# VH-VL binders against Large ribosomal subunit protein uL10m (mRpL10): the designs that were tried, part 45

Target 1, 224 residues: Large ribosomal subunit protein uL10m (mRpL10), of Drosophila melanogaster (Fruit fly) (q9vpl3)
Amino acid sequence: RGKINIQRPKAPHYERARVVAVTQPKYPELPKAKSCFKTRAERTQQQQENPYNEIIAREVRNWLDHSRLVAFFHLSSITADDIFRVRVQLHKQNLHLKSYGSKIIEQAVKNTRYEAIVPLFHSNHCIVFSPDPEKTAALLRIVRRVPQMVLLGGIVEETMLSRNQLVAYAQMPGLHAVQAQLVQTLSQAPGHLIQQLQAHQNSFVQVLDVHAKNQMNEETPKST

## First folded at step 15 (VH-VL)

Design hd4 (from gh17 with light chain T98H)
Fold by OpenDDE, fold request of step 17:
Structure hd4 (fold): chain C 224 residues (1-224), chain A 119 residues (1-119), chain B 111 residues (1-111)
Amino acid sequence: as target 1 above (224 residues)
Amino acid sequence: QVELVQSGAEVKKPGESLKISCKGSGYSFTEYWIGWVRQAPGKGLEWMGIIDPSDSYTRYSPSFQGQVTISADKSISTAYLQWSSLKASDTAMYYCARQWDYSFPLDYWGQGTLVTVSS
Amino acid sequence: DIALTQPASVSGSPGQSITISCTGTSSDVGSHNYVSWYQQHPGKAPKLMIYDNSNRPSGVSNRFSGSKSGNTASLTISGLQAEDEADYYCSSYNSGSHWVVFGGGTKLTVL
């Protein structure tokens, strides 16, 4: 009696295959997990002057104030399941993934030292917070493999870094102090770095202006 | 200085297998990814895929999924692109390039490997 | 195939300024995606000229500048020189499809 090859089972007879195919419970396609991330439009509609927004804004501020590492990401369409997986991975490293509406961010950082981040939040974004700047490398390792997350930049030890600078920071061996000093030295190099950072900001502002213009053009009712 | 050195030109027949290499130097090989780019004669650049040499995580462009295999040996700082069965349409220049992730630029390029597939 | 749109060719005289456009979608050039530009001389590997829309790598001439507005990125070459004659490619990560896309390339001729 020939050993049943469990590793490569022979394709069942046509009739059996047909029965198996028909009897396979067609699990209803799980509703395409609506991106747990409400579209910008959905988020904007909910942001009426709701006392709730103020609470959330305070939360954001609290995160910013207590985080030594903050990373900003553009978030493309991601499933709830995928984002949950990423969140779990990050959480294991004491990294906290959050997503907030642009208006909430604006409210949260208004008249604060963080106001410069506002231009980054014109699309779907997420933020990762950490109390430990040494987790930068771990953060980047995780998020690099998430195609839906695009690194935009971050804040390390109260210093705003471009995405390239953040990568460079993560690659630096040793003492938080040396990294901070290097970042400070780089931040103090007035000309080229500021220009690069400003260039990104300007580019963002331009993109925002174009988006704003396009939205204004779409809202002009064709007076038929 | 960061450098990527690719293997030499290849002349093959249809149906033959091929594996070309890209060796990185001047940086930590496992900290950056390696992307592969195809350029057919007289045509533009096509992104084929990318590999993380640290654990051989790979991703392919849909056009190249199943058509090629990207691999790496981190012990010798080398990435590979291979075909199981070459086609005439595979005739092209192939470049490897350093890329930190999907959204980062290809900042350093190999010199390219010309692959000619002719009957 | 998702590709960025570039003019097939651009020409200019020495000393002039020329601009090459790269048009994509909201998923690649648009939004917060980053555009890079590559220069390729005949028989040579591409060289990164601009990254993250407007940044120049070390060793790249200040004659090269990049910008982005909406779904269009632009490479500007000022003070055109004979050595600038090459093919230029724009590139971006497509956030919708999750792969890197290139433009069709632009042949720059220095007249």
Scores: ipSAE 0.871, ipTM 0.947, lowest interface PAE 0.5, mean pLDDT 87
Fold by OpenDDE, look of step 16:
Structure hd4 (fold): chain C 224 residues (1-224), chain A 119 residues (1-119), chain B 111 residues (1-111)
Amino acid sequence: as target 1 above (224 residues)
Amino acid sequence: QVELVQSGAEVKKPGESLKISCKGSGYSFTEYWIGWVRQAPGKGLEWMGIIDPSDSYTRYSPSFQGQVTISADKSISTAYLQWSSLKASDTAMYYCARQWDYSFPLDYWGQGTLVTVSS
Amino acid sequence: DIALTQPASVSGSPGQSITISCTGTSSDVGSHNYVSWYQQHPGKAPKLMIYDNSNRPSGVSNRFSGSKSGNTASLTISGLQAEDEADYYCSSYNSGSHWVVFGGGTKLTVL
């Protein structure tokens, strides 16, 4: 019985060869790893289609909607250790430091009242959230000691403020303090009451003047 | 009105020590920082450093690190710039200015203190 | 030394408009950093004229305007007056080095 030549098997009969050729599994060519040369557009599209990005965007929206104080910072040459230190300090004051990609922010604020913040996120940035607008002074006190964090602006009580306006806001007496003063004033004799009310009005006007003076010129976007 | 008043002109010899002052008024002294700026004769402005008077936190420009000492006494709303040993090259006008933080402008300036160091 | 670049001198006639440029890098003038401009008369302390690129402090004439594009900031003085003759300095926080930098200054002469 002839040694089956395993090295050069006889070509199968024509009919068998045809069947074998047709039944050979056509393995799709492994897509050339397009991964290294994905165009910026493809990367952007893939990121937008990532369900994870949608979840994060929703998270960002939730933070924006539930925060009464939001501050935006540019980050420059900051180490992870430095960020951690700042985060700990902020956390002690119930301030929450977060960092998100620009695309995520864009997605999060698209078609919302916050859309104007998008230009602030073209570089390395972080956001600090707080449910308490009275923490503005505490926030600024902490971040002033961090040279790597540059204040760009913020949102207080749903109002967008420039960096100067935030500083001015932080210097204002707290709402409770003002209320306390008002109550005290109202408890005084009528003649004295009028004088005190006028004083408060004058103080308020002064604060407004300071605020007006610190308004950003509309012609110069903060981000450019 | 916000005002910074500096101490008067100084004439010193090389090797002598000097401390000049800057007194702030018209605002809460501890809420703003004080920066120091040097201007050599006929030259431009040079940022030297900054101090937070609330706790005397201080930062210097590299060119001035170890060359001068910036300090403050918040009880009298005064910032100081001092040399342990003056050099002829220290001859310059020195300005103090109010600054919120590093990234904010110098919005109010002192009148300047002329320091002349000559043998 | 990290410095901002200004022209050494600029001149103009009364009533004209002049522009002083201040060129830096992405770490100072560029990106999200803020540029300030100061005016200094001979023998006087500098005065803040423009802050945060284009804002005027109270008491500063509306003849002074500031702008920023890319790594270049510009101070424009319209309706030039004799009193505008002074040295002008631009300044910015350098986010890379973490200190304040000044330009070399520009001497403005009113002819």
Scores: ipSAE 0.859, ipTM 0.937, lowest interface PAE 0.6, mean pLDDT 87
Fold by ESMFold2, look of step 15:
Structure hd4 (fold): chain C 224 residues (1-224), chain A 119 residues (1-119), chain B 111 residues (1-111)
Amino acid sequence: as target 1 above (224 residues)
Amino acid sequence: QVELVQSGAEVKKPGESLKISCKGSGYSFTEYWIGWVRQAPGKGLEWMGIIDPSDSYTRYSPSFQGQVTISADKSISTAYLQWSSLKASDTAMYYCARQWDYSFPLDYWGQGTLVTVSS
Amino acid sequence: DIALTQPASVSGSPGQSITISCTGTSSDVGSHNYVSWYQQHPGKAPKLMIYDNSNRPSGVSNRFSGSKSGNTASLTISGLQAEDEADYYCSSYNSGSHWVVFGGGTKLTVL
């Protein structure tokens, strides 16, 4: 009825925009040009993704090469606020929470001894990197309180550990306790201090290395 | 030698309060969590929740949230399961067990505490 | 809130092998899940027999083995003996609901 009420400021303009959108041409010409450019655009996007994937895979490899502690987790659905809180808590301990696509991880570890970790990334996951292996206990204390993160295992000093071995590693007494015991033992023979300290350190390394090698040899036997 | 020793059987009436205990020995009590598991007569096992004795961090299964209180006294290596007002449906065997976290196994179990709630 | 599915009962003769299944979803018996198995004799507390899908605690006979394929975990008891007669429960942490779940239990009868 009546003519359009001009006092309604946006209705006529808004209605004309709707009409134009509804009547937008669908003739074959647009599909032809769109299809042609879409095919080229899809090809270009695929090529762009390859360079992007290579850059990110290089980042992951750099983290693996320069981290003395790496831990792998399954990550179920979690709010952005909760994961941010966890990332901040970890960062304060020099623990760096990252997440990458499984194909990126596969590309990053290809032709390395770490290829055995690829199956861990077939589901939602995250990784924690750190240069500080002594932060393993702090890592586990933080993530034990996160129901959405399930520990899968880790790498300590280039040795792969199961999740049970990683927990055992975190429970070992620190170097301070070992040093106190060694000082007391060597009080009778000062000239043997260095040799006994090195023997204790080698014993720790040998125990951890045997556990990791047994695990890796059963799953993915290494060459010599 | 890891051991978990629970308090003895209890016979109670509906509406009464109850606190049962679980004492751990043979390991560093604060390094592991204590989980509680319920088993109604002739029924299966139900996980109720956990406590970290080091700082009393707790988390409950949704079925038991608000129904029971889990607590601990680390100075005597003891965890507790507590009801403010018992119901007949609380009649069950209650176990404590050691657990590293949610996804780790219940590796050592207490002998169980039978709680009977009947008029 | 779907519990893990186990058969209600299984039976076998001494010396035979039996298998108990435990079926769930990809959130509780998936590739990222760790399944445990517990043995419970009448009137006794449960005892951990298998953890992390296939590992045996110290002191558990190697007649007990565990495996997982798809969304089904399995406990296999070889060389069945009379003392194996008990209830068996599987367990895992459900990554979707975020709490521990148990199977309904399987009564093993040794004929």
Scores: ipSAE 0.752, ipTM 0.894, lowest interface PAE 1.2, mean pLDDT 79
Fold by OpenDDE, fold request of step 17:
Structure hd4 (fold): chain C 224 residues (1-224), chain A 119 residues (1-119), chain B 111 residues (1-111)
Amino acid sequence: as target 1 above (224 residues)
Amino acid sequence: QVELVQSGAEVKKPGESLKISCKGSGYSFTEYWIGWVRQAPGKGLEWMGIIDPSDSYTRYSPSFQGQVTISADKSISTAYLQWSSLKASDTAMYYCARQWDYSFPLDYWGQGTLVTVSS
Amino acid sequence: DIALTQPASVSGSPGQSITISCTGTSSDVGSHNYVSWYQQHPGKAPKLMIYDNSNRPSGVSNRFSGSKSGNTASLTISGLQAEDEADYYCSSYNSGSHWVVFGGGTKLTVL
């Protein structure tokens, strides 16, 4: 009974291979949601006549309100395949890549705390949403390798951050790590303080000892 | 303090191979990318390419694609620029610099490595 | 070759304010791309002076300022000093070609 090589299973017999090849579910290429990354021109044209603009604007607002992490990107010319790959990678991290027209964004954020983001949307843009601010590092790791995406800034915990601040935020230790560090620092503080407080006393005692020794040496009569 | 230290000046002949190095310190080497910039004598700066040392992801400018190889060894926080066959036209100062991504500035620079290729 | 355009040379007297221009295209300077400025003294490595159009790194003098309008970025040096004599390069990421581009450099002479 030939040892079934589990590491390199023998290629199935030709007939079996054919059956397996034919029975392999051709997963329909996931419809490349072309709809999410329309050109600026297409978006502008649709915005003029689309009764759904308000609905979409509401959707955008909903994303903004429920996201603790929002990142804004300039999006240069990118293929549908490439953007899909990026979307998949982001999705695996529970990051949601969306693209909206500038007018929709403007409508969505009008008279809200997010109105300051409007100037960021003068060209092709995309937004990544996440409920988890701890995913900032993961997000940046993914998008750094996408030459077509340029980080413009973001919102973390309701605070608008520049691109540099966002990078800095991603590099910070987690809250727990900071807490641990703080506890460690606080635990060491009393010892250090005591040492500092005693340093002068110890120095004084040392000086006195030296003085005492010197006096004793002076009082020792040279027994001629 | 963030520092990039490059290998010393090189004098080579045409056809010879060369590998120069750039060692980073004072930061997490895998958190930032390393870009390479060429400056021919009396000329301006030319971006050559960039590497992510975390997994050796590399991208080149078209002018340098296939002309040089950029690599990195993250274990020793070192990036490399290498030629398989040097040309006289490769005579230049070569700088490595830290760069977070394509769109971020070159914020810290090495001191440069002068490469002279002469017959 | 996609390059940013800088004047070859600029001169000024001590105490004056000078401006160096950097002109690109809509795919680099004129886009949402960020412009950086570098100072290079003779025989030295370039130093980052301005990033993201107008931000100054720590340790850089407040005499240096950057701005961007349309397809043109500008570096302004106020209160010109002898030590400012150097070559200055602008740089930007080109979103069309997906690589970093430099200007041709500007030689600043302090008279």
Scores: ipSAE 0.876, ipTM 0.948, lowest interface PAE 0.5, mean pLDDT 88

Design hd4 (from gh17 with light chain T98H)
Fold by ESMFold2, fold request of step 17:
Structure hd4 (fold): chain C 224 residues (1-224), chain A 119 residues (1-119), chain B 111 residues (1-111)
Amino acid sequence: as target 1 above (224 residues)
Amino acid sequence: QVELVQSGAEVKKPGESLKISCKGSGYSFTEYWIGWVRQAPGKGLEWMGIIDPSDSYTRYSPSFQGQVTISADKSISTAYLQWSSLKASDTAMYYCARQWDYSFPLDYWGQGTLVTVSS
Amino acid sequence: DIALTQPASVSGSPGQSITISCTGTSSDVGSHNYVSWYQQHPGKAPKLMIYDNSNRPSGVSNRFSGSKSGNTASLTISGLQAEDEADYYCSSYNSGSHWVVFGGGTKLTVL
């Protein structure tokens, strides 16, 4: 009996094939829940330490600016040891688990396209950042065994995805997704000058231009 | 290709120390954890604990906390189970097994190490 | 209170189907738990037969299937063969106790 591939619980770099059309989601409503973090957040707000809030808000902005995958979770009661081990396991996949106060999130996303995410942070939560959107499958594989982390949705390539859309994205072939984004980026090369001139003043136009190109109106070659 | 090879059978007296080994090959040793399972003669399986070789984090079941020490040397892809003072009740077959982490299935098993402790 | 309940033994004739149950609490066999099944022949190490409630590793016959409903997981072996005679253990991570638990084991006898 010849050798065959052994089942691995670790997610591979390549996602298994299922294909779904990307649909623009409505922002989910986050339930208001009691949590241990709520107690700490109240004390931090009472202290009113503006310099530390700005430093932490810069950290959040930096994560958002350099992460092509962002996932939002509601966090139920969980021991510090369990959440620490989950963070370590995620970190091995270049997935960075963080949590921040809602005030800090508001400051970080103020006047950005992501202001609509603020309601997600009014209750106990956590966020996972990654520069690598192909790690979405690895993320979901790890957290499916952590019932205290309930997926709410996410951001992939600057597009807001619902819970179901993010799960479907994770099943797309990773090479095809990367190839499609690379072709999209190369096709946008002349548009970078236009976007730089307009980005500060016309973010809505820039978003529409990117969305029009993501519809694959150009014939995009794929290795399929 | 994944293989876990355990050290050979041991015959010991009560009060002696013992360290048994489990060497992993055919995979990236630090990407998976190594769990230990006891099976007393004629009895079922008992999960003892686990180690993450990448940072030496350990977790023990309550029955084995303080009774054994789980360790690893990632430079030689080897995990260890150690007793400081053996009891006759430690007579059992001991298996190592690979897990993604503490909540995942034991997908590959070592051949087992029979430890016999008799006076 | 941290053990999974299995029948002590099950028997069947060659060609028949049998089912082995594994019952726990909502913390070990509930909707957010994943059950694994292991086969152990005498003198041998256990072998993973089913993981994540119903998945088969490569090289495991499709005669083995798993399911879970409520707080009970089931292993079904169809088309019994003499080589299926072994001990079978269920296992899961108990989220209340934070460790892996095994069932007491079920001896399958093929008549």
Scores: ipSAE 0.037, ipTM 0.537, lowest interface PAE 7.6, mean pLDDT 76
Fold by ESMFold2, fold request of step 17:
Structure hd4 (fold): chain C 224 residues (1-224), chain A 119 residues (1-119), chain B 111 residues (1-111)
Amino acid sequence: as target 1 above (224 residues)
Amino acid sequence: QVELVQSGAEVKKPGESLKISCKGSGYSFTEYWIGWVRQAPGKGLEWMGIIDPSDSYTRYSPSFQGQVTISADKSISTAYLQWSSLKASDTAMYYCARQWDYSFPLDYWGQGTLVTVSS
Amino acid sequence: DIALTQPASVSGSPGQSITISCTGTSSDVGSHNYVSWYQQHPGKAPKLMIYDNSNRPSGVSNRFSGSKSGNTASLTISGLQAEDEADYYCSSYNSGSHWVVFGGGTKLTVL
């Protein structure tokens, strides 16, 4: 009779042939008339006629609009298992690992303050988004053990930071703690409020001044 | 505050099965992984493997791959190390320890479970 | 197999400083690796003393310090006390093999 072992079904020859064909290397010769590249007009029309790119670009804009922390990484060769584990670790900290094509990024940041980030996406890359800028330290703790992810820089509270500036930011006291002290000062009696606001303003300016000095030093690093 | 409490000492015969436990408390159990470390009598520490309790992802040292099974029940904040068939060479102290993931330090350790396998 | 090399034993007198070495390859103790140190008293579980090459967890005496240079990590214990007598293990994640390795351990004797 035709009894079948449901745990170990025999693969049909068609399925084996299909799998082999998909896994074989592809070395097709391009047509000689178009071996180099298409004209600029043809490329532009193809790009403009792909509405899926606009949907994905809208997603990127949404992430940028709702993220107070954005970090950019160069991504070297990494196994799918390792990058998945990194993504899970980041997600536990409300850090969201994403990757988008450079053309999508260009479209998403067009006519925004962030147009300067586009060159970062001409190579293999990934981006981490988070609504919580205090998670910068957690981000760096996780990725320092992932040499395949090389920090390039980021955006914190709508401010562009270099790699060194972002690292320095992660070492500072949380902005929430500084903001909480300011709110407490504003809610107190007028005389006490004036004294505390001036003291906390000077402390906050000092933190921002250290941050700005780190930005200036790191935004003009040695070329290497 | 963070605490890992392991099951008590076990005396077994070769060929028997065994499952020992490690219960975590004082932290969010699924935020951290649980690693297992073996220490044979009078010998050093050997990392056996690790589990992420959030999704049961496991990774084993090659010396222990296929020799033991690591599992977890996140609903009771407990990780397990189990053998389907014990050998005399499995006689050792077994520790569980907390790690952020497989590449991070073992920051908190259980008290250890002594497993003795003797005929 | 991959193993971190530690001296089998070291000794020192109370009040002295001692250093325990941990040597590996560039895949386990190199510039992209982070070394941890554990103290284990007889009959007790190990305790994390140093992580990320040089950081002390809260509650660890500042007499314990860690450093790393090249492919060698070092644990230094200053002002030796009788309670420092224990076994010490270094550990790192081996990036080439993708699992954690321990050193063979060093027995510290306080004379």
Scores: ipSAE 0.035, ipTM 0.539, lowest interface PAE 7.3, mean pLDDT 77
Fold by OpenDDE, look of step 15:
Structure hd4 (fold): chain C 224 residues (1-224), chain A 119 residues (1-119), chain B 111 residues (1-111)
Amino acid sequence: as target 1 above (224 residues)
Amino acid sequence: QVELVQSGAEVKKPGESLKISCKGSGYSFTEYWIGWVRQAPGKGLEWMGIIDPSDSYTRYSPSFQGQVTISADKSISTAYLQWSSLKASDTAMYYCARQWDYSFPLDYWGQGTLVTVSS
Amino acid sequence: DIALTQPASVSGSPGQSITISCTGTSSDVGSHNYVSWYQQHPGKAPKLMIYDNSNRPSGVSNRFSGSKSGNTASLTISGLQAEDEADYYCSSYNSGSHWVVFGGGTKLTVL
């Protein structure tokens, strides 16, 4: 009985070979697991127009429309815990930290006055919303301590501001403070004016009195 | 006008302690941070660290962590850079500069303090 | 060491335009990070010339301009003058390491 060469098995009979060839399960090539490390940006690009994206886009638009302060940040590698801490701090000031994909933002602001912000969203970003523009200083104070958040710019009172302009805005005395100062200044102006007018009148009266006295002294005949 | 004025040149021996100063004027000292930059002779600029004078929050570059101490006295609008024990390799020009935060430029610079450490 | 790459030296004649490049990574010059440029004359403190890629501080000549594309920032000096002879440094915040980085510096010679 010839030693079955296990290393070079005799080719099966033609009919058997045909059956084996036809019955071999064609396993679909497992999609090459593209490395699970797709950046959030890459994941967002593959998100097909999901009805869900429209809902989120509407939400973003709603935030933009009802916010008087919007600040845009680049978000570098940050832990969930750190984000949470920042969110809590911001929330205490009625500041709302949100993060959206670039595609969602594009969809949200398409054909709106906010379309100019699209170039800001090429990487990981977050947005802070507030109904109160006076919270700009508070916002900046908090985020300065977060190295993972880089200020890119913002919208204040429907005006787009660069990051430098936003900082400058935060350093300005509040509108109310400026108004108060203006009112104070205006309230003092009439007093000063009155004082100046009165001073001139008083000086004029004094001069007239002196003149009158001098005339009276000249008219008093030396009664010899 | 915004100005940063640094203390004068220092000549020291290895092992000695040193504290140099940077006084800010012409702006609200607590609204901006102060960064320190080292420049060794004939070399480039090196960012050392930064301080928030409002509460003395500090951050260092890894190369300078534990090597120097940055501090500030907001009452006199002054920032400090100090060494506990100087090395010959600490010989350099040291600049303070105003910086709003980490990502903002160093917009105003002090005149620099030359520190020479020689045996 | 995380550093920005600059040419060691550049030269030009008076009246010419020269460009200094600053190359980094996606964590510093790239993406939405901001690049600053500083001028340093011998024995003097650095001076801010360009901030946020292309902005000039007050008092800086309009001959200085900045741009950024990809991971490379550029400082252009037009109408080169003798007074422009100095060392130039680029700088950026590194979002990965969370500290400020400088380029190696470029010596500009006016011929």
Scores: ipSAE 0.864, ipTM 0.937, lowest interface PAE 0.6, mean pLDDT 88
Fold by ESMFold2, fold request of step 17:
Structure hd4 (fold): chain C 224 residues (1-224), chain A 119 residues (1-119), chain B 111 residues (1-111)
Amino acid sequence: as target 1 above (224 residues)
Amino acid sequence: QVELVQSGAEVKKPGESLKISCKGSGYSFTEYWIGWVRQAPGKGLEWMGIIDPSDSYTRYSPSFQGQVTISADKSISTAYLQWSSLKASDTAMYYCARQWDYSFPLDYWGQGTLVTVSS
Amino acid sequence: DIALTQPASVSGSPGQSITISCTGTSSDVGSHNYVSWYQQHPGKAPKLMIYDNSNRPSGVSNRFSGSKSGNTASLTISGLQAEDEADYYCSSYNSGSHWVVFGGGTKLTVL
């Protein structure tokens, strides 16, 4: 063929350099080089204005719109292998375990009746979505064997439920009409649900604040 | 009605291979896992391992890891327990049982498959 | 594996109540574990009698009850009958390397 290495030495290397810059998974390395010069505040601000945050917020809105069951959990320390196994088991019941940043949750629930859930996401958390509210019993059966996931409450058929209300809902017969009637009855006390959720979160914050102040007092006497 | 039907008794010599089966019926086969339990003559029950037929995920008791292979064919609602090289110590009754997952009770049991391995 | 401790045998007269114990570690029978009990008659497959510490499957007599306290689970059989003579195994999920663990079994003799 009339194509020799001398004819194409720069074209292959030139195209390879372009391919390396664009097509290879250099994405993590490029952020690594750039992150050497960025502060935490700059990274947080850039991430907040990132168009991918808007796409992720749309994903959350889509899950909320198409999920008749949403459950909120506090997530304690758990190995990646253990949480993966829980995710797989939940997925087989059409239960979808997700975690999102607080800002993304705020953006996703803005201008909805669900804005009250935002305080739940100030700590480590996870959310379970499902189109099948009948799967609430299966969800609770799985997570009761996972002490690292602590149920905070949920949303069933667009109604916010406390932890106790969600447990009661799960114990009802599988008849959809009976379960819907219970949800309507339990929603008559929405203020109690929000107060209970915030009280548990405030207790957690207060424990952290006491611990931090004790550490500061201990460090202060020992410094000079 | 949930039923697990196992393959028939086997008489084998040391070094031979063997694959026994457990066929589930009366329920959604891929919604539940199939566990395997060994009972040596005059001994108690030993959990060997389990399979999720939906994706063939397996988990083994440490005592049986590498000694047996658990598999499933969800298209025919059947799970399998297999040895590549039998030992005389493999002589036992082998049960399959249904579990919702690896941490749940064995709610329905097969009738058992007696495996005898002798010279 | 056999990791849960059960008495080797227990006996009682018809009409009496008897209790079979199952003791493990906090990772076997602790507050985050759920214990099951199985009955096995000679030559037959085991049958689930109790699950989740205290629940009876459909078709199991209410003479059978289960409980758990500390690291010990208990199966209680009230109104003992001749057909209750069998081997009984406890079982739980072990968060260690065994996944599911059975007790050594208890032979119940009805006098």
Scores: ipSAE 0.042, ipTM 0.545, lowest interface PAE 7.0, mean pLDDT 77

